# VHH binders against SET domain-containing protein 9 (SETD9), part 2

Target 1, 299 residues: SET domain-containing protein 9 (SETD9), of Homo sapiens (Human) (q8ne22)
Amino acid sequence: MPGRLLRGLWQRWRRYKYRFVPWIALNLSHNPRTLRYVPEESKDKVISDEDVLGTLLKVFQALFLNDFNKQSEILSMLPESVKSKYQDLLAVEHQGVKLLENRHQQQSTFKPEEILYKTLGFSVAQATSSLISAGKGVFVTKGLVPKGAVVSMYPGTVYQKYEPIFFQSIGNPFIFRCLDGVLIDGNDKGISKVVYRSCNGRDRLGPLKMSDSTWLTSEIHNPLAVGQYVNNCSNDRAANVCYQEFDVPAVFPIELKQYLPNIAYSYDKQSPLRCVVLVALRDINQGEELFSNYYTIVS

## First folded at step 9 (VHH; from t01 with I34M D108E Y109H)

Design x3
Fold by OpenDDE, look of step 9:
Structure x3 (fold): chain B 299 residues (1-299), chain A 120 residues (1-120)
Amino acid sequence: as target 1 above (299 residues)
Amino acid sequence: EVQLLESGGGEVQPGGSLRLSCAASGFTFSRYYMSWYRQAPGKQREWVSTIYSGGSTNYAESVKGRFTISRDNAKNTLYLQMSSLRAEDTAVYYCAKQVYDSTGWPFEHWGQGTLVTVKP
């Protein structure tokens, strides 16, 4: 009996070592390629915040339109001016489809991945990692990811530096540390899941969801919300994506917040919501696994 | 106010080349990805190409290998170099920037467009 437990623990360790921050930190000297060097004078951003925002809003709007029939309650809460804009977009989309397909086809809801492909020209999804014992990885499933493209979001509960994360952090390989000390718990299981759901429930305004909790399930609504499964690069696997921090601006469509895969641990309306996106460092082909550089060193 | 002014359109023979320009003003040009769209007669407007703030580029399959998007941030100008032009490339070409209204609603701001006609 003890042998099975130990084997299980060892297997878990093997799976999580690539994501376990302390292990990565200890092995940095052995894996120099895991380090991203950022010149002191350069902003640690591969793309502008404006580009990040533009990309996210484009994807989220497309998702919203795709699920428009399911958004009736949310729509009822929106100003008529906003409703009209969505209706206009739908009308254009339908006209385009009619012209192309002559098919009276029913508003076919597409899978989120398909929406992503249609919107950005590529799709990503979770699959078994190419790394031995790494567990899950993220792959480009369709299309070409161009350099500089947002390819994923790191989901999870956002903790300020002063907020307690001790219990959530124990044995949690999905803790992401921002440059300023902000932490994101991207674990979709256990206490982390419970905390996220609790916060999500807290921040909900009637039918308006202020964050996406679907990343905690098998049926994700935001196909980008898989960043926690991106494995770190190794000496054998160069990084093809990097992490980039993004603060959600105060002006953000309320109906699109439902696709944000992050939520603040503490209810602070005054602080912007921190998100982390993964940005392509090069063109990434269909079928390739995403690998990130975990540590940024400012030189 | 965001302003986009396209130029460089004209008539060209099949196989020919043309360079479009878009003069941008009213925003920090270097911080935004910019796109080209085109609309052929009787067809819907379609995406052609995007260049990101970092300089990376993306192209529609129909123009890949023939068109090159570029930008000069110092001049606040977006370019589209078109080569090996085909009759099917005949369209009004629009420069576009993603903008947001007061509610954060994203929409594309376009210029007036420039007409490209590819005919023998």
Scores: ipSAE 0.471, ipTM 0.778, lowest interface PAE 1.2, mean pLDDT 87
Fold by ESMFold2, look of step 11:
Structure x3 (fold): chain B 299 residues (1-299), chain A 120 residues (1-120)
Amino acid sequence: as target 1 above (299 residues)
Amino acid sequence: EVQLLESGGGEVQPGGSLRLSCAASGFTFSRYYMSWYRQAPGKQREWVSTIYSGGSTNYAESVKGRFTISRDNAKNTLYLQMSSLRAEDTAVYYCAKQVYDSTGWPFEHWGQGTLVTVKP
């Protein structure tokens, strides 16, 4: 008779198991970001999420290759197909350097701003704003920014609507509010800096960095991560960039996560990581300061 | 499913002009960057030009001032106007849409290609 009892218990466990799964799905649907990804037909986005992703991957891969000699521990964890692609890219670069006949150029690491220029045809950096009393701003330092290009990223700790941001928000002008109530704390000082570093350390997996902490320092590894210093437009300064929200897909290359200047406050990673990029509303010339306009709609 | 169909290739004398077209389907064309690449016999594919979703353009140095990329979002069509053609422009020309593979590595979705031959 024990066989019949065990079979009955197994079928009750099987039904309980499937009942438990729907409960988890229903509770996850209350989370605003696990099931509320903005569709591509949304009028609030200037460019596709695929083009945002493609631009970030292109820049991050170029930054990774520039620093390749220092990535050995991370490389040991990469699939062979990915290693082969890096090897191919380095071989093409190596052939070009050989033609220059400069052995020191073969050993030199370019500055991140120069990599950005080589990759996108323009570079940006923070400097004293052209607006008196505004403090810092962000300028196009080299090249021409084409309309629709990703020009910057808004760095910082990402808070879901239900998460506490009490002390970090007091007197903090660097809080960016997403349309759905997600907040990004882009302050690179004080408590905000400490919180970001703590979350960065929490999420690190051995040699694998899950976010970029260098935007908090004087030696920024991701030159796009200066968006917190982009000033808002005014009557005298028309907007030339807009903010666009982007949720990082689950398949994002793990070796490139070290360049994402955002990290989730919550230990529970049920929501996709929110990033915010700045997108050019027109061609932007060398020397111009960036000025933002929230939630720009593509006509 | 993304589909890209190039046309407009042919034979041209040096200094001549051609206009290539790429009919696109399977995605919201107006929201994506679109590019042209080319591949000469026995060589790797090389980037030619990109038009951003906002309509601005960028070009490889070898074609700057001679080629003009454009798009018609109402017709879901990408164009490449080529002028002052040279023998070294002989190649199969491909239109491309950005995609990424399962590892997140950026990769271009290629059309079938259209052959451009510039007779010496």
Scores: ipSAE 0.054, ipTM 0.522, lowest interface PAE 6.5, mean pLDDT 77
Fold by ESMFold2, look of step 12:
Structure x3 (fold): chain B 299 residues (1-299), chain A 120 residues (1-120)
Amino acid sequence: as target 1 above (299 residues)
Amino acid sequence: EVQLLESGGGEVQPGGSLRLSCAASGFTFSRYYMSWYRQAPGKQREWVSTIYSGGSTNYAESVKGRFTISRDNAKNTLYLQMSSLRAEDTAVYYCAKQVYDSTGWPFEHWGQGTLVTVKP
């Protein structure tokens, strides 16, 4: 078979004409007669969907507790059994503060990236990329990211393969194409931003937010929701993260949905909400920039 | 039905080594992260270490550099290699797996535990 260098040269000279198929299938097979969607690769995932879920719930619970003083209306809508579980978690935290017997600030004073560090042992944030022409990038700002850790989430409006994505796809470098043709529009500007906010308002149930809209702002509540700014790898920058698709299970704590940075375009669809996480391919040290091997799709 | 059976505990001298094992059944072991916790007499249960399905690991500060978590997915077995043991490591050690209730709330499913005693 042709080497990845020859495939890279073909991709550079051709412009992608098979936009309706995953780029991985196009890169692995340059023969148009055998064009297919890449098969589902659940066995090729770096970590299981169950570990992704566990990690997200751990982070989201910590974020919820950190902001607990602002969650009173949401809490009033929850069953007593769930309220009791949060009371137990808060009681354990108060015991830890008493053991230290210091003038430490209350938990409500921690920024989301500090909560991420306390929860996972590392933190990430966007900053000016080490690549001159890339603009923004995502960096490990504190701690060590172990291989296989969830380090980020790709935010945005989720479109099924037959749903209209017009106007937003023109010149939009933040379109993520899932293996099954589902698209995520991670652009935090223009019409993409308006569509996401409209869907977020549509699905809101009083004080209950069914998705996170703060990734569209300068003050992000879910610090993982920066994945749209992770740059592609290059000859000089090997990939250190990969993308993994994750469907939110039907049984998910309703009070934690406010941290999911994705929302379905179709209000009446009965398919699970698609999320995409970024997973470390190796240990990543403090100060390193994240790079993925996903090529940008052009319209 | 999830079952976790710890073994390998015992008495050991300070500075010694011990290897704990946890036999797992009733679930697809390779899909889940696994953790070790410990509980010293009169204290709350304390997280020790976690190994993810992909093999990455994380440790509590008090054991970092002295303990090594590992897994054998073919044998459905979790391990904790303990070295440079200290008196404060004396505890019942528990193997744990995260589970979820009907609302999606996460809980830890615990084994019976295995006692590690480091002589003064």
Scores: ipSAE 0.303, ipTM 0.674, lowest interface PAE 3.7, mean pLDDT 79
Fold by OpenDDE, look of step 11:
Structure x3 (fold): chain B 299 residues (1-299), chain A 120 residues (1-120)
Amino acid sequence: as target 1 above (299 residues)
Amino acid sequence: EVQLLESGGGEVQPGGSLRLSCAASGFTFSRYYMSWYRQAPGKQREWVSTIYSGGSTNYAESVKGRFTISRDNAKNTLYLQMSSLRAEDTAVYYCAKQVYDSTGWPFEHWGQGTLVTVKP
């Protein structure tokens, strides 16, 4: 009996050590490749916020259109002008498909990953990591990821610096720390899951979901919302992606917020929602696993 | 107001080269990814290339290795260097910026386009 428990603990540790912030911090000196050096804070961003926004809107709009038949309640709450725009897009899409497939317009709903591929030219998904005992990783499943592309989003509850995250942080390898001290809890289990769902429920406006909670389930609606499973780079495996912070602008379409995999812990209408995206540092081929730099050092 | 003005189109022989330009105004050009699209007669508009704010580039398979997208942020100008041109490259080429309206609705803003004709 004690041997199984120890083995389980050891296995957990092996998985945890790659994500355990204190351990990583202690070993940073031994793994210089895990550090991203940025000369100025302003240069921390690989791509502009506008590029991030554009990418997210493009993907989320495509997802919305793909699931259009399921969005009737949400559509009922939208202005007629917005509804008309979606109808126009659908009409164009159907015309394009007719031209390509000569076959009967079966409104085929695609999987979210397929939508991602059609929209961005690549897809990503969770799979068993190539690292021994690392557990899950994120892979490019189809297509080529170009340098500078948004490849994933780090899901989770967003905490301001002054907000308590003590209990959620215990034994949680999925805590992400932003440069300004904002924390994102990307854990899909336990108290973290409960907190996220609670906040999500709090912010819901009738049929309008203000965040994506599907990343907590096996049926992910936003295929980008897998960033918490991206493993850290090692001396043997260079980082091919980096973390980049993004504040969701106020003008963000309300019907597309259902795909945002982040929620603020506290309801503050005045503060923008913090998201973290993963951006490709180089071209990434199909079949490659994503590896991130753990820390950005602003020198 | 976002304005895009394409130029540089014309008639060229197969195997020839042409450089398109797009003058951009009404926004901070350096902060946005920019794209080229083209529309051949009787065909749908298709994506050609994108250059991101960071300078990274992406290309349609049909033009990869032949076309080069670039930008001059100081001049607010987008370029498309086309080489090894083929008859199938004949189209109106459009410069595009992704924009969103006051509701956050994303859409592509296009210029008037410039015609490229590849004829023997």
Scores: ipSAE 0.362, ipTM 0.727, lowest interface PAE 1.6, mean pLDDT 86

## First folded at step 11 (VHH; from x3 with T50D)

Design y3
Fold by ESMFold2, look of step 12:
Structure y3 (fold): chain B 299 residues (1-299), chain A 120 residues (1-120)
Amino acid sequence: as target 1 above (299 residues)
Amino acid sequence: EVQLLESGGGEVQPGGSLRLSCAASGFTFSRYYMSWYRQAPGKQREWVSDIYSGGSTNYAESVKGRFTISRDNAKNTLYLQMSSLRAEDTAVYYCAKQVYDSTGWPFEHWGQGTLVTVKP
């Protein structure tokens, strides 16, 4: 009986409706009461695409330099102009150490969250949410997040409108729906994880990784890639971040693509890779949980 | 090669204001995060504020609400507007680029500094 199956999916969706509507529930439901509601001010971009790009490039470059000794195989595949850029940047860093005559402890590698703090002035991490039944949330663990800062990225496999996302969407509360119908599956478990890994392997160019798969593990390399755990706002929790869609430009440095926590489901060279960042709507203090202004209403 | 030149320091009374400037040359200013640090006599240099290429700003708790960082990418100049100055703000203020390495401590390319003295 079709009603019994749809009721099961509907009940699961009702449990997670504060995040966004799962794609499979929309496809299985003939109920017109499922309606996306996003406040009009949330449709405007808070910062320019250039600002998003600049922030991502600075963070990813800092992550790359932090791990430079492990990048030798990738560097061998890059043009000499790119290699010399990083060698120059590294030389400036080493000169700074010598000039300071550092007598303190010499660390060999910083953790990614430390690099985030040193680069942007804040760190974020997932922890148990302040909402009793929400499970995980994302918190500012160090520093202050200024209004307009890129604070996180929504990871996952990107599906163009009308691409098949059938089994991945069943019971999946981590499907992010872009305004134009593009979907991002941010689930770090199950078939969603398998699909992301498959696409990641498909798109490798030798040692060059075209996306970050570490958000699927316990040791993430891109500390921004925790956005799937940001909870929606509620009557008791005003939003302090918004989702902002961003298309990765063709000029994006190939050696930094290893930090993009998104990958296209289909090998379609006609469309740019869609990413979604979370942008601060106000200053956010240390210790605050992030809450987004993106939600859906079952009408 | 890379040069950072701070100016605008001086002495002020408590509650007063100063505007610091940092003229940058020898690099593509608009592509780098810029920071202000300060060092009081006998103390470690401490981070004060930074501004990212995207325009986002951050402040240390000790200066929040009193200091405003800004940049003019067309003039390759970084600014720090300081208001409601206190005696504990007395320090040499440094303009810096933030660069970090997996093999070492945090590295900043420093200016020469400009002295701010807030008289008791």
Scores: ipSAE 0.000, ipTM 0.117, lowest interface PAE 19.7, mean pLDDT 76
Fold by OpenDDE, look of step 12:
Structure y3 (fold): chain B 299 residues (1-299), chain A 120 residues (1-120)
Amino acid sequence: as target 1 above (299 residues)
Amino acid sequence: EVQLLESGGGEVQPGGSLRLSCAASGFTFSRYYMSWYRQAPGKQREWVSDIYSGGSTNYAESVKGRFTISRDNAKNTLYLQMSSLRAEDTAVYYCAKQVYDSTGWPFEHWGQGTLVTVKP
């Protein structure tokens, strides 16, 4: 009996160690590839915030348009100017189709991954990791990811340095630590899930969702919101992506916030929402698994 | 004000080559990724290629291996080298920059386009 429990624990540990911060820290000396060296001047950014924002907005808008028929309640809350813009976009998309297909054809909603592919030229999805006992990984499913592209987002509840995360941190391999000490809990289970949902509910403005909670389900609306399953690099598996912090600007389309896979633990309207994106360090081919470097050394 | 001016379009035979140019102004060209789109008659505008500020490129499957996107930051010019042109490549080609307005609304700024006609 004790042997099965120990085996189970060991198996869990094997999965956990790849994401367990203390373990990674202790093994840094033995795994130099886990370290990313970034010049001080670059402030650990591989791409500009503008590029990040542009990419996210492009993807989110495409998702919104794809699900436009489901957005009636949200649209009702938007200024007429914004509604008109969406209508214009749809009209342009349909002008090309109307010549061929009768009005009644159900706007074929594409899968989020398909939208991603159409928008960015590549798609990503979760699958079983190529690493033994690592569990899930993230793969490029279609297309080529170019160097510098945003390839994923790290979903989860965002905690400031002073906010307690004690209970959520117990046995949680999905805690991401930002350079400034901000923490993101990307766990989609247990207390973490409950906390995220609670915060999501808190911040909801009627029909307007201020964050994406679908990453907690099997039906993901934001196909980028899988970053928590990106495994860390090893001596055998070089990193092909890195983490990059991004603060959501104050000016952000409210109707597109529903696709942000992050929410602040505390309701603080004064602080920008922290997101973490994964950025490609090189071209990544179709079929490749994403591997991140966990630690950044600013030199 | 952002301005994009496409040029280099024309008639070409199947299998031929053509180089498109896009002169950009009104923004720091080197800091932004740029895109090519095309719109065939009676069809929707479709993405053709992207080039990032760092020089990385991406291509639609339909043009991969035949088209090459490049940029000259010193000249604020985007290029699209097209080779092995096909009839299905006939379209108005647009240079585009992703932008957002003061409300955060994302949109693509387009040039006027340049017509490419591939015919025997």
Scores: ipSAE 0.344, ipTM 0.730, lowest interface PAE 1.6, mean pLDDT 86

